# Designs tried in a protein design chat: VH-VL binders against q9r0b6r508to684. Part 11

Target 1, 177 residues: q9r0b6r508to684
Amino acid sequence: HIRSDFRHGAGGWQIRSMGVSKRPLQWSQSGLLLGLRGGEELSAPKKFLGDQRLSYGQPVILTLQVPPGGSPPPIQLRLEGAGLALSLRPSSLPSPQDTRQPRRVQLQFLLQETSEEAESPLPTFHFQRLLSNLTALSIWTSGQGPGHSGQVLLCEVQLTSAWPQRELAPPASWVET
Below, E stands for the ipSAE of ESMFold2; O stands for the ipSAE of OpenDDE; V2 stands for 0.75 times the mean of E and O plus 0.25 times the DockQ between their complexes.

## First folded at step 17 (VH-VL; framework fv_oberotatug)

Design x03 (at its last look DockQ between E and O 0.03; V2 from the best seeds 0.00; counts 0 for: pae O 7.4 > 2, placed apart)
Fold by ESMFold2, look of step 17:
Structure x03 (fold): chain C 177 residues (1-177), chain A 125 residues (1-125), chain B 107 residues (1-107)
Amino acid sequence: as target 1 above (177 residues)
Amino acid sequence: EVQLVESGGGLVKPGGSLRLSCAASGFTFSNAWMSWVRQAPGKGLEWVGRIKSKTDGGTTDYAAPVQGRFTISRDDSKNTLYLQMNSLKTEDTAVYYCTTDLYDILTGYYYFQHWGQGTLVTVSS
Amino acid sequence: DVQMTQSPSSLSASVGDRVTITCRASQSISSYLSWYQQRPGKAPNLLIYAASSLQSGVPSRFSGSGSGTDFTLTISTLQPEDFATYYCQQSYSTPWTFGQGTKVEIK
């Protein structure tokens, strides 16, 4: 698995608008603040890109921390590769909770043609080609300004691989636990 | 730029009713928790109550002196916060401010970040 | 309910003076305290949150300290625009409560 957990910084993630990264990320040891303005996206570093065909049929997992009494914002995962682009919605959404403590939630984005698309119809027979040369992996949110629901930390991003651990020497932080 | 503009203040008799509005702009109002804070003439600040965002349950909390008499509501399609004040008393005379009731997830603390300029409510015979 | 007590209720000072204002909570509130400035005829403005964190755009002459029950706001070199009333506010437990205010006046 390929992973960012933000314990040591923004992990190479950048805010992008019009192809230029100008605005600095706000972060803590617990994660990145997902306070994106209109036209902005949160772009993944190089380790998530390239040939990711082993992740076909597997989820991208986002771990979020939501504020007390809050809920996760609407989030899309945008993928670009091999001249193709698509956006995905999460496979399921957690229910809102009225709590006095922050809580962790996970969103899963299945990398497969059957996934729920946010912007356009799911490309038939082309998901594998997109993953053969992934050039961008980005997070879009609609959250902006003050408010508990608009303040969410991205605590971890995981790109899941189907490759058996027994056949591979780990190239980076491949862990099951 | 965030802006909050209160309106609807005026003179009312004891026992009367009045509805205040707070028009919001420059942020995603539907994600925000909102509070009313009041200030009697020559006195300090007093929290009146709050309303959560609909995504966080939409519930309200009130300070004891206004419980059962005041109702906070919101219309997210109009970016507007409301305060319905019933059974008004002379001690309700104050400038009423709307404010954002923000939890900052980076620090873990609550505070009132943005304030309107206030609207005066006078309850007098 | 958490009660907040400010002292002094008012003070007179000159431009350039160092000013300190104290705030005491009726029970421990950790660092769940903010400070607001209210100029005459204006709405309050947030100065300090989390007891010691400076709000964006607030001059560095303002600082806050304290934890538990005792907190201070300090203005290191008083400026003409700083003549105002200052309030502390606890955000530990609802109902949110304010101190009674401290008016800083021209000597």
Scores: ipSAE 0.039, ipTM 0.561, lowest interface PAE 6.4, mean pLDDT 81
Fold by OpenDDE, look of step 17:
Structure x03 (fold): chain C 177 residues (1-177), chain A 125 residues (1-125), chain B 107 residues (1-107)
Amino acid sequence: as target 1 above (177 residues)
Amino acid sequence: EVQLVESGGGLVKPGGSLRLSCAASGFTFSNAWMSWVRQAPGKGLEWVGRIKSKTDGGTTDYAAPVQGRFTISRDDSKNTLYLQMNSLKTEDTAVYYCTTDLYDILTGYYYFQHWGQGTLVTVSS
Amino acid sequence: DVQMTQSPSSLSASVGDRVTITCRASQSISSYLSWYQQRPGKAPNLLIYAASSLQSGVPSRFSGSGSGTDFTLTISTLQPEDFATYYCQQSYSTPWTFGQGTKVEIK
């Protein structure tokens, strides 16, 4: 897995505001503060990029902390590579929860072809080509969503991969050799 | 960083030929769709044509004004895009830009993401 | 072919001004519209794609809106480096076509 847990810094992530208001990336030990106004782009660092074909069919998991009674804002994961680009939506959205405590929710983005927003079938080969040279991975927020009374934090980003960790762990069991 | 450097421009007589080159770096050229876009002096932008990646068939498309006279090709081993211009006309006088094209495979959106500095082609008697 | 018509062809503005440029397509192009900036003597740069998506690295004072046939590029607060010519481009159908351009000049 490739992971950012934001425990010791922003981990090379960059932020760009897409609205009128511009703000710097705000990091805390609890995570990266997501903006709730104007929309934002969070760009992944280099370790998430390159040849990511071994992550095909696997999820990118975003762990968010939402305020009491809140919900995560609409989020898309944008992939760019090999002259191709696509946006992925979460495979499932967490249900709103009425609680007095902050809660953590996970959004999963499957790295696979999707036709929900496409008028034509997407060949697997094209998606594989994109993953083979991933030049950009970014989290896009609309800046709108329910539960705006509190802070939404990005606590963790995890890309599932068959590649061994730096500790030379064995490849994922689903990899056929 | 993506870099595109056009070359080969110059003065040519009507009916003549010229070959432009675009040297690419900073990205996997072989996977990229590429276009040529031109701009006559003091005028707007005009799409000339494109070439797809080899993996996508390497096919080319051209604007009507240059169809049959211009040929776009690529040498992936040299990271170079070419524009062969034959039967040149005075109205072909322009700065010629090479571009990297991005295609959104879900939406079909297509745009020119990166541009070179351009090379001037002057067709005059 | 899809024809793109920009308005105005030129405008004069001052630093700090809000600038709006319009692009009209001869037929519906959904959101298949991009905006480019070209400074004098320079190559064009991509500003907006998919009608409203801001290209990475582009200042947030730039925004795009619209769908169908009518599109707008807005510069919320004009900066000195924004004096340039702007072009819209449709990617709905080949051949790709550009608007005639809008020159933003110093007032």
Scores: ipSAE 0.016, ipTM 0.595, lowest interface PAE 7.4, mean pLDDT 87
ESMFold2 (binder alone), look of step 17: mean pLDDT 90; pTM 0.923

Design x04 (at its last look DockQ between E and O 0.02; V2 from the best seeds 0.00; counts 0 for: pae O 13.7 > 2, placed apart)
Fold by ESMFold2, look of step 17:
Structure x04 (fold): chain C 177 residues (1-177), chain A 125 residues (1-125), chain B 107 residues (1-107)
Amino acid sequence: as target 1 above (177 residues)
Amino acid sequence: EVQLVESGGGLVKPGGSLRLSCAASGFTFSNAWMSWVRQAPGKGLEWVGRIKSKTDGGKTDYAAPVQGRFTISRDDSKNTLYLQMNSLKTEDTAVYYCTTDRYDILTGYYYFDYWGQGTLVTVSS
Amino acid sequence: DVQMTQSPSSLSASVGDRVTITCRASQSISSYLSWYQQRPGKAPNLLIYAASSLQSGVPSRFSGSGSGTDFTLTISTLQPEDFATYYCQQSYDTPWTFGQGTKVEIK
């Protein structure tokens, strides 16, 4: 698994916009503030990118901290790679929560074509090709109103793999030599 | 400069319908949750209902006295909040305010930070 | 529903007085309480959120305190523009409910 848990900083995550200006991302030991404005997205650092084909069919998991009386904002996950682009919607929604208490919730984005927002999702071959050279992974949110930029916290991002991360290469017997 | 301007109030007979509008400016309306709060003449404030932003699912919630009779909607292309009021009763007579619903994750609290000037709805025979 | 009860319902005070308004919740609401001011003929405006946090632009003569069920709004030195009706509002659980109001009148 590849993770950002934000205990020691923003973990290389950045706010991206149309390239006009970059405002600083606000963070705390408990997570990143999701006070995004229109046209902004949170862009993942390099460790989430590259060849991620082992994550096909596996979830990207976002852990959020939601204040009392609040709900997680609508969130979309944008992927770019191998000259392709797509957006995903959550494959699972958080269970009903006691809104009177601060709480943590998880959103899962299953990395497969059935999670795409498009009416005609990419075929499996093209989705796998996108994951073979992932060049961007971004989080889009609406933000939550005027006055202050502080919102729901993003506490953790996890990219799940079908294989343990500690296994770097198959044994020689798998190469059949 | 945040501004909220209500319109559409007036006199209506019991059982009638009326639609209120709230024109918003000075903030990104599409990101905001919005509420209606009413105040009967000479009385206190009463929450009527809320609509979340479309990106937060657009869910509406209503106070019990208006559930099933009132409908809150929004048009983000016009920066306008609406309150459709059906089956009006004399006890619905009030000044109706639109307000921004705010919560702050750092403090964990929720409040109404910007208010319009209100529009009067009178329900009488 | 969480019911909010304000005390007193009205009071008379002079410019310069210290004014205290209380608000009691029918159950514990921690610090999920806001205070609003409504001047005659005007819309309400937010003074205090989170029981004690001053909204931007609100004069420091206003302060809020309390948690649980008992809350207080204090105006340390009453000014002519402070003659208004004050409301508390709980944000602990829906429906959001307001106190009945406290009218502060010139005497």
Scores: ipSAE 0.000, ipTM 0.467, lowest interface PAE 12.9, mean pLDDT 78
Fold by OpenDDE, look of step 17:
Structure x04 (fold): chain C 177 residues (1-177), chain A 125 residues (1-125), chain B 107 residues (1-107)
Amino acid sequence: as target 1 above (177 residues)
Amino acid sequence: EVQLVESGGGLVKPGGSLRLSCAASGFTFSNAWMSWVRQAPGKGLEWVGRIKSKTDGGKTDYAAPVQGRFTISRDDSKNTLYLQMNSLKTEDTAVYYCTTDRYDILTGYYYFDYWGQGTLVTVSS
Amino acid sequence: DVQMTQSPSSLSASVGDRVTITCRASQSISSYLSWYQQRPGKAPNLLIYAASSLQSGVPSRFSGSGSGTDFTLTISTLQPEDFATYYCQQSYDTPWTFGQGTKVEIK
């Protein structure tokens, strides 16, 4: 697994604020604070990038802390590689929960060529090509989601992979097999 | 102007071998992905295989009917594409076309934008 | 493999006619569809790519439409040089596959 648990820092994640609302990345031991206003892009560090073909069909799991009575904001996972860009939506969403306590919620993004934003899935060959040279992995949020009454935190990001954790630059060429 | 000229076709017996050539001009050959497409007499078009550019790994892909028997290669210094055909079968009889392949990395669209005139391969006893 | 089925296999038409050829994929191929024209005794030529994009140099009387599984090539006003065989081709997944062809003959 490749994982960021944010226990000791932002772990190389970068933030880009979209729209009029600009903010620096805010980190705590509880996680990265997700913005409630405006769109934001959280870019994954190099350890998530490169040849990730072994993660094909595997989930990227985001663990969020949601405020009492709240729900996760709309989140997309954006993949870039080999000149392709693809946005994934969560394969499953947690059920709303009415509680007085913050709760941990996991969003899973299956690394498959299907995309909710596309009229049809990306050809497998091209998706594999993308994964073979993953140059960017980013979490996109469009701002306030339903039921937001407090802070939403990104507590953990996990990519299921047969590769050991590494800090390698993505490959520059289209390499198969 | 893009030009593709196939050569090397002819009559060969089953089990025999033949090598086709495709001379390319009018574009940067070394950057181009190339394919072979064949057409049996009076029949439709059938993709044979492709070769990527060296910069993109130079890998080859083949259609199942020719896998293990045909080999696609290229000599960028000569702007030439090759199709080595071994263990030929009667069903390999066709006009063989070389094509330039256009691939859009942003969309994934892949198509054959230029074709040669073709060279006839006849496999017969 | 993705199978491509064209309809009709052949048709007769006159100069000036509107001609429509359809192509159906065995599964959704999005817009990964090209059309080729092959005149008798000649090599194929690209007409349309990405389902509806007209190749440079191709007359505007040719147009492509469709997405998913059903695609259409239209010749708005048939010209003498348009009597040929037309092929659709999917580029969604290897191996690349062609339709069986549609021969447009003179009536």
Scores: ipSAE 0.000, ipTM 0.571, lowest interface PAE 13.7, mean pLDDT 87
ESMFold2 (binder alone), look of step 17: mean pLDDT 92; pTM 0.934

Design x05 (at its last look DockQ between E and O 0.02; V2 from the best seeds 0.00; counts 0 for: pae E 15.0 > 2, placed apart)
Fold by OpenDDE, look of step 18:
Structure x05 (fold): chain C 177 residues (1-177), chain A 125 residues (1-125), chain B 107 residues (1-107)
Amino acid sequence: as target 1 above (177 residues)
Amino acid sequence: EVQLVESGGGLVKPGGSLRLSCAASGFTFSNAWMSWVRQAPGKGLEWVGRIKSKTDGGTTDYAAPVQGRFTISRDDSKNTLYLQMNSLKTEDTAVYYCTTDYYDILTGYYYFQHWGQGTLVTVSS
Amino acid sequence: DVQMTQSPSSLSASVGDRVTITCRASQSISSYLSWYQQRPGKAPNLLIYAASSLQSGVPSRFSGSGSGTDFTLTISTLQPEDFATYYCQQSYETPWTFGQGTKVEIK
């Protein structure tokens, strides 16, 4: 798997805000600070990109730290590749919090065809094309969520793969840019 | 509560000048990026320009139709945004809206695209 | 500049109808797409940001979808107060650009 644990830095992640206003990426050993309201994009570094077909059907896991009584904001995972773009929503929801301490929750995004908010699901062939040449992976967070007091941190990002990601295979011949 | 109040609109002849103001309240104005958007009567919305916060360089960007004629500025001590319009043309006739994008670094919240009620500028001979 | 092409320019619908408005960008704008509602004589109100995020206070019958170049605003069940003009806007890069608008009129 490919992993960012943010223990030693932002790991090449970049941030953009939805509006003209821009905030810098704020890193700590606890993770990256997420905006709680408004839209922002966290772009994954190159190590998450390229041929990710071996991650087909596997989850992208985001580990978040949420404040006491809080919940993670709505988050989408955006994938771009081979001229295609797709947004994924979490396949799992975190359990309710019942503690006075900050807690860590995990959001999972399955890398598979989805018809969420789409007229039709993306055919497998096209999804495979996208994964074969993943040019962008980004986390989109919206501001409105319960427990908006305190800070939400992105603590870890994991791209799960069925195989070790040591060797990158060239894109399949049928992949078009 | 975020509030934006535009003023300074009126009737002006082609080639004339006018300065619009936008009084802001309810947020830390100095940290906000501010924009002007206009709407000609019965027409759609058109982005005019933007000014960044001083901490982010205070730079400005303009739409091509107003480039070189319009100037956006701000007085953070007065929580006021300005639009200096020179060499006005009839096609500049529009309601001019002040908008704000604000990031609250303390809370981590974005306040995206709050709009004033606009001020009407009419350019006519 | 990024051109935003909005469709349709106008449509007639009845209360209770499902309404769909589309917006296409001339280049990928990721999810930097917002939808506004404007009633006559009023300033625009933000409905959706980040392509699919519902602005606080906006009824859940409004939804946004899409990414890259193609985006959709949906009103699941049109209400009387929804008759207005709707605009999409990209904030991916300056100059920020709007769609030409879609007027939703009563049938």
Scores: ipSAE 0.176, ipTM 0.758, lowest interface PAE 2.6, mean pLDDT 87
Fold by ESMFold2, look of step 17:
Structure x05 (fold): chain C 177 residues (1-177), chain A 125 residues (1-125), chain B 107 residues (1-107)
Amino acid sequence: as target 1 above (177 residues)
Amino acid sequence: EVQLVESGGGLVKPGGSLRLSCAASGFTFSNAWMSWVRQAPGKGLEWVGRIKSKTDGGTTDYAAPVQGRFTISRDDSKNTLYLQMNSLKTEDTAVYYCTTDYYDILTGYYYFQHWGQGTLVTVSS
Amino acid sequence: DVQMTQSPSSLSASVGDRVTITCRASQSISSYLSWYQQRPGKAPNLLIYAASSLQSGVPSRFSGSGSGTDFTLTISTLQPEDFATYYCQQSYETPWTFGQGTKVEIK
């Protein structure tokens, strides 16, 4: 699995915009503030990119923290690769609930044609071609901003792989004793 | 800039009804939880009730003195908060403020950030 | 419900004085306490949140302290514009409740 958990910073995630001036991300030990302005996306670092065909048919999992009594905003996962672009919707939505405490919620984005936002999803060949050279993985949301419902922390992003991790060098446990 | 403007206050007899409006601008109203706070002449502040955003369920909560008599609603297409007051009593005489319930997810603290200038409701024979 | 008791209910002080206002909660509210200033004929405005954090644009002569049940607002050097009524407000649980207010009159 490939993960960002934000314990030590923004983990290489950056705001991408169409021509608006660069602005810094806000974060805490609990996560990254997902308060995007119109026309902005939150882009993943290089470790999520490249050849990710092993993740076809597997989820990207976003762990979010919402305010007490809050719900996550609408979120799309956007992918670019091999000259193709697509947007995904989550496989399921969390139920609203009212609580005194902030709560954590997971959204899963299945890396499969059936998760595409478009009316006519790309065929399997094109989706897997995109994943063979993934050049961008980003998070977009509408209606983000100040206010109770416009605040959410991104606590973790996980890209799931269908295969066990292979050894590419001497086993890490042996090298580090 | 954030602006909240209350209207609809006036003189009404006990047992009567009145509807207040609060016009909002300068922020994303649909994301906000909104409250009404009142202040009787020469007295302190008293929270009246709250409405959550529709995203968060759109539910309302009320202080005990107004429960069952007052109804808070919102129209996100018009950026307007409403307070319907029924079965009015002389003790409901007050300036009514609309406010934003602010929660900061980075710090975890709550407060009323933005306030309107208020509208006076007088309940007397 | 959390009841907030504020004291004194009023006070008179001269420009330059140090002014202290206290607020007591009927149960522990941790640091979920805000202070508001209300000038005559105006809406309240936020002064301090989280018991001790100054809101942007608030002069440094204002400070807050306390946790649990006992809280204090201090104005270190009273200015003519500080004539107002001050309210504490707990944000620990609904119903949100305010203290009765402290009217500060400039002598």
Scores: ipSAE 0.323, ipTM 0.666, lowest interface PAE 2.7, mean pLDDT 83
ESMFold2 (binder alone), look of step 17: mean pLDDT 92; pTM 0.936
OpenDDE, look of step 17: ipSAE 0.006; ipTM 0.588
ESMFold2, look of step 18: ipSAE 0.000; ipTM 0.479
ESMFold2 (binder alone), look of step 18: mean pLDDT 92; pTM 0.938

Design x06 (at its last look DockQ between E and O 0.02; V2 from the best seeds 0.00; counts 0 for: pae O 11.9 > 2, placed apart)
Fold by OpenDDE, look of step 17:
Parts: sequence; structure tokens; C-alpha cells
Structure x06 (fold): chain C 177 residues (1-177), chain A 125 residues (1-125), chain B 107 residues (1-107)
Amino acid sequence: as target 1 above (177 residues)
Amino acid sequence: EVQLVESGGGLVKPGGSLRLSCAASGFTFSNAWMSWVRQAPGKGLEWVGRIKSKTDGGTTDYAAPVQGRFTISRDDSKNTLYLQMNSLKTEDTAVYYCTTDTYNILTGYYYFQHWGQGTLVTVSS
Amino acid sequence: DVQMTQSPSSLSASVGDRVTITCRASQSISSYLSWYQQRPGKAPNLLIYAASSLQSGVPSRFSGSGSGTDFTLTISTLQPEDFATYYCQQSYSTPWTFGQGTKVEIK
């Protein structure tokens, strides 16, 4: 897995504001602060890029901390590579929860062809081509959502991969050798 | 109403340079992705390159035939798009259009929504 | 690069005719296709995007269809102002590429 846990810094993530409210990336030990006004783009560092074909069909998992009674803002995962671009929506959205305590929720984005708001999905071959040379992975948020009474934090980003990283581990079971 | 007005076209010798301008009005220019598209006399349309909005990184992309020779830039304070053309070739002769581009990040659709009237660049010895 | 091939390169038609123009991509481009109209001496105008979505302000006599590699622009009832050159454009992968154009001439 490729992971950013933001325990020791922003981990190379960059922020660009798409709205009128520009702000620098704000990091804390609890995570990266997501903007609540205007759209923002969080760009993943290089370790998430390159040849990511081994992550085909696997989820990118965002862990968010939402304030009491709050919900995560609408979030899209944007992929760019090999002259192609694709945006993914979460496979499932967490239900609003009326709690008095902050909660952590996970959004999963499956790295596969999608037909969201498209008449036809990207052909598999071209999606694979995109993953083979991933030049950008970014989190896009509108900054708007229910329960904006508190701060929404990005606590973790995890890209699931069949390839073992530094630790010598057997490939994931879905990889045919 | 969206208006795009190209200027700066003219006659130039091979190897020469020329800078085109596109004055934009009727929309929030600073938020717009912009492209240049050219059309050789009696020929079809050819994408030249694009520049994203500053908020989207302000990065540029170019078609292979002009890569390394042409530079797209913008001055948001003047609502103006530029195309710096260096090392011009005879095959660069064309009417050059500036366009407002629409990109949908969800679908990936990309199209040229508005076009200027164009400015003619003639490269000839 | 994705190559776009239009057919025919030119056609003659009369006012009131149904006109069909086709565009073929060298590879599947899903529905990432736009159509433009260029009247003589004028700049191109967007007609259709996303293969079948009509641009605002464009008459309903224009329609687009298709997906994958084969696309069609249809003018249900040709009007005098429709005599022009039409271009398809793929937005599937950079660099963006156009078809060679189809000139619709008066018969």
C-alpha cells in the first residue's frame, strides 16, 4: 500500500484553491484541513504516481474526520495520465450521523472504469494506459456540504496495491504470476 | 456576452517571431481555461495548445508541431491571452483562434465553447 | 494520437433536406466527441458536445449520436444558414484532434 497518514507533516501534498478563498495547506497532527468555502484541489505526491496498474480495481481510501453532526463534503478523485483524465466518485457515501462527538469516516474510490455521468465508460485498455503513467492524482472538494459547524480533516490517504512496498511480502492474491 | 478578439497577426519571414493577443470579455477570464486553435488556408482545424486557469495550476500543453517554439501565457489583470510564436515555419501559416475551453472533471469532456474571429499569420520568405 | 475521419468530405444538398455527416475515430473515444460549424469566412461555433448534447442556442434540427468509434451529426431539415463546413473533434485524449471537415454545399 501507498499511504499518507499525515502524522509527521503534509507528506508532499499540495493545495490549490478553485474558489475565491485562497489559503495555504494547513496541516496538524490530526490531518490536513479541508476548506469549507470554495472548491479545492489536493494533489498527491510523487509516491502515488507513476505506474499504478497494480492498483487496478482496488480502492483509494480517504479517511476523514468530520465534526459533530457533520458530513464530509462532496469529494471527487481525479486521475490524469497518458493524456487521459477521469474523475471518480466514492463507491459509497457515509450516512449523516447526529452525534455530539467528532467521527472518522472512510470514502472509497475504486480504481476502475466508471460510467458516472457518462454515457459510456472509458475502455479498459485506456484506463490501464492511464494507470500505467499516472501523472496526477488529486482530491477535489467543493467545500460545500452539510454540517459545516466544524473542521473537516483529511486524516489518511491509502492507495491499495498488489505490489509490496519496502517490506518483502508476497504479491496480493489478485496478481497472477 | 462572451467576446474574444484576436490581434497581432501579420506577415513574418521564416525563422521570425510573432506574438498574438486575445482580448477577452463577458466572462470571468481568470477562471477560464483557454486554447489556441489554428486553421491553415483552405484546411481544417488544428489544436495548438492550452493554458489552464491559475487556480487550476496555470499549466500549459502544446501540440507536437509547435512544442518548444510556441508559448502560451495569460495576463488575468488584462483579461488577455497570448501566443508567443518563435522560429516560425511556413507551415505555421494559418488563422489563429483563441477559445474558451470547458472541461468537466467528472466526465472528462473537453470542448471549445467560444471562439474569437481569428487573426491571420502568414509565414513567407 | 487519435485520428478522426469524416465522411463525406463534401456533399451537396438542398434546403429542406436531411443531412447526415459521419465521423470515425481511429480508436474508441467513448462519447468524447464534439461537433462544430464553420460558416464561410467565420469562426467555428460549437454545436454538439459529449456526442449528443446540444449546445445552448443551437437549433433543435441539429443532433448528434454515436459512441465508441462511429459518430453522426444530423441536420433534420437543412436551412439556408446551414451551408457550412462541419468538424468533429475528439476530447478523449490529448492532443485534441479534429476531423478533416465536411463541406455542405448548396445543390
Scores: ipSAE 0.000, ipTM 0.588, lowest interface PAE 11.9, mean pLDDT 87
Fold by ESMFold2, look of step 17:
Structure x06 (fold): chain C 177 residues (1-177), chain A 125 residues (1-125), chain B 107 residues (1-107)
Amino acid sequence: as target 1 above (177 residues)
Amino acid sequence: EVQLVESGGGLVKPGGSLRLSCAASGFTFSNAWMSWVRQAPGKGLEWVGRIKSKTDGGTTDYAAPVQGRFTISRDDSKNTLYLQMNSLKTEDTAVYYCTTDTYNILTGYYYFQHWGQGTLVTVSS
Amino acid sequence: DVQMTQSPSSLSASVGDRVTITCRASQSISSYLSWYQQRPGKAPNLLIYAASSLQSGVPSRFSGSGSGTDFTLTISTLQPEDFATYYCQQSYSTPWTFGQGTKVEIK
């Protein structure tokens, strides 16, 4: 698995926008404050990019910390690769809970065309081709500015991959298509 | 600049009803949790209740003395907080303030950061 | 519910005096305590949060201390604008509750 936990800063994550990215990224040992402005995305470092075909059909898991009694804002996971671009919605949304303490919630983004936020999702072949040369993985959220609902920390990002089978005999030849 | 302006206070007889409004500006009202705090003449501050943002479920909590009699609501399209007060009692006489329930997730602490100037409700025969 | 008890209820002081106000919670509230100043005829304003952290724009003559059940607000050198009523407020659990207030008057 490939992971960022943000304990020592932004972990190579950067704010990307169509304009100049000037505002500071706020963080703590518990995570990054998500309060993106319009046109901004939080872009992943190189370790999440490249050939990620082993992650097809697996989730990207965001661990968030929400305020007491709060809920995560709308979040999209945005991918670019092999000349394609798409956005994913989370598999499910947690229900609001009235708690006295901040709580951690997880959002899962299945890396599969069935999770696309689009009227006409990509065919499976194109989705897998996108993952063969992933050039961007970004987080977008609608939350912006001061207020209880805008107080969400990104605590961890995990990219899940399938594990290759092990062998007891000489390995089989791999074929490129 | 954050502004909160209460209105709708006045004189009402016991058992009556009154609706207060709080007009908000200078911040994203729809993201905020909002509270009402009251102060009887010559007395201290008393929290009345709060309403969460719609994102956070839009639910309300009330102090015991007003539970079942007062209703807090919000209209995010008008940036306005409301307090509907029913079955008023003389002990409800107070200046009513609207305030922001500020929470900072990086520090973990709450406080009432922004306050209106208040509106007086007098419940008297 | 957490009850907050302030002492004294009032005090008289001169400009330049050191003033201390105490606040006691009915149970431990860690550092979940704020202090507010209310001048006559005005709305309250936040002075201190998290027991000891000064709000932006608050003069350094104000300080807060304490944790658990016992808290103190100190004004090191009282100024003319500091004659007001001061309230503590716990933010440990709902219902949010305030102390009864401490009125600081001109001696």
Scores: ipSAE 0.273, ipTM 0.646, lowest interface PAE 3.0, mean pLDDT 83
ESMFold2 (binder alone), look of step 17: mean pLDDT 92; pTM 0.939

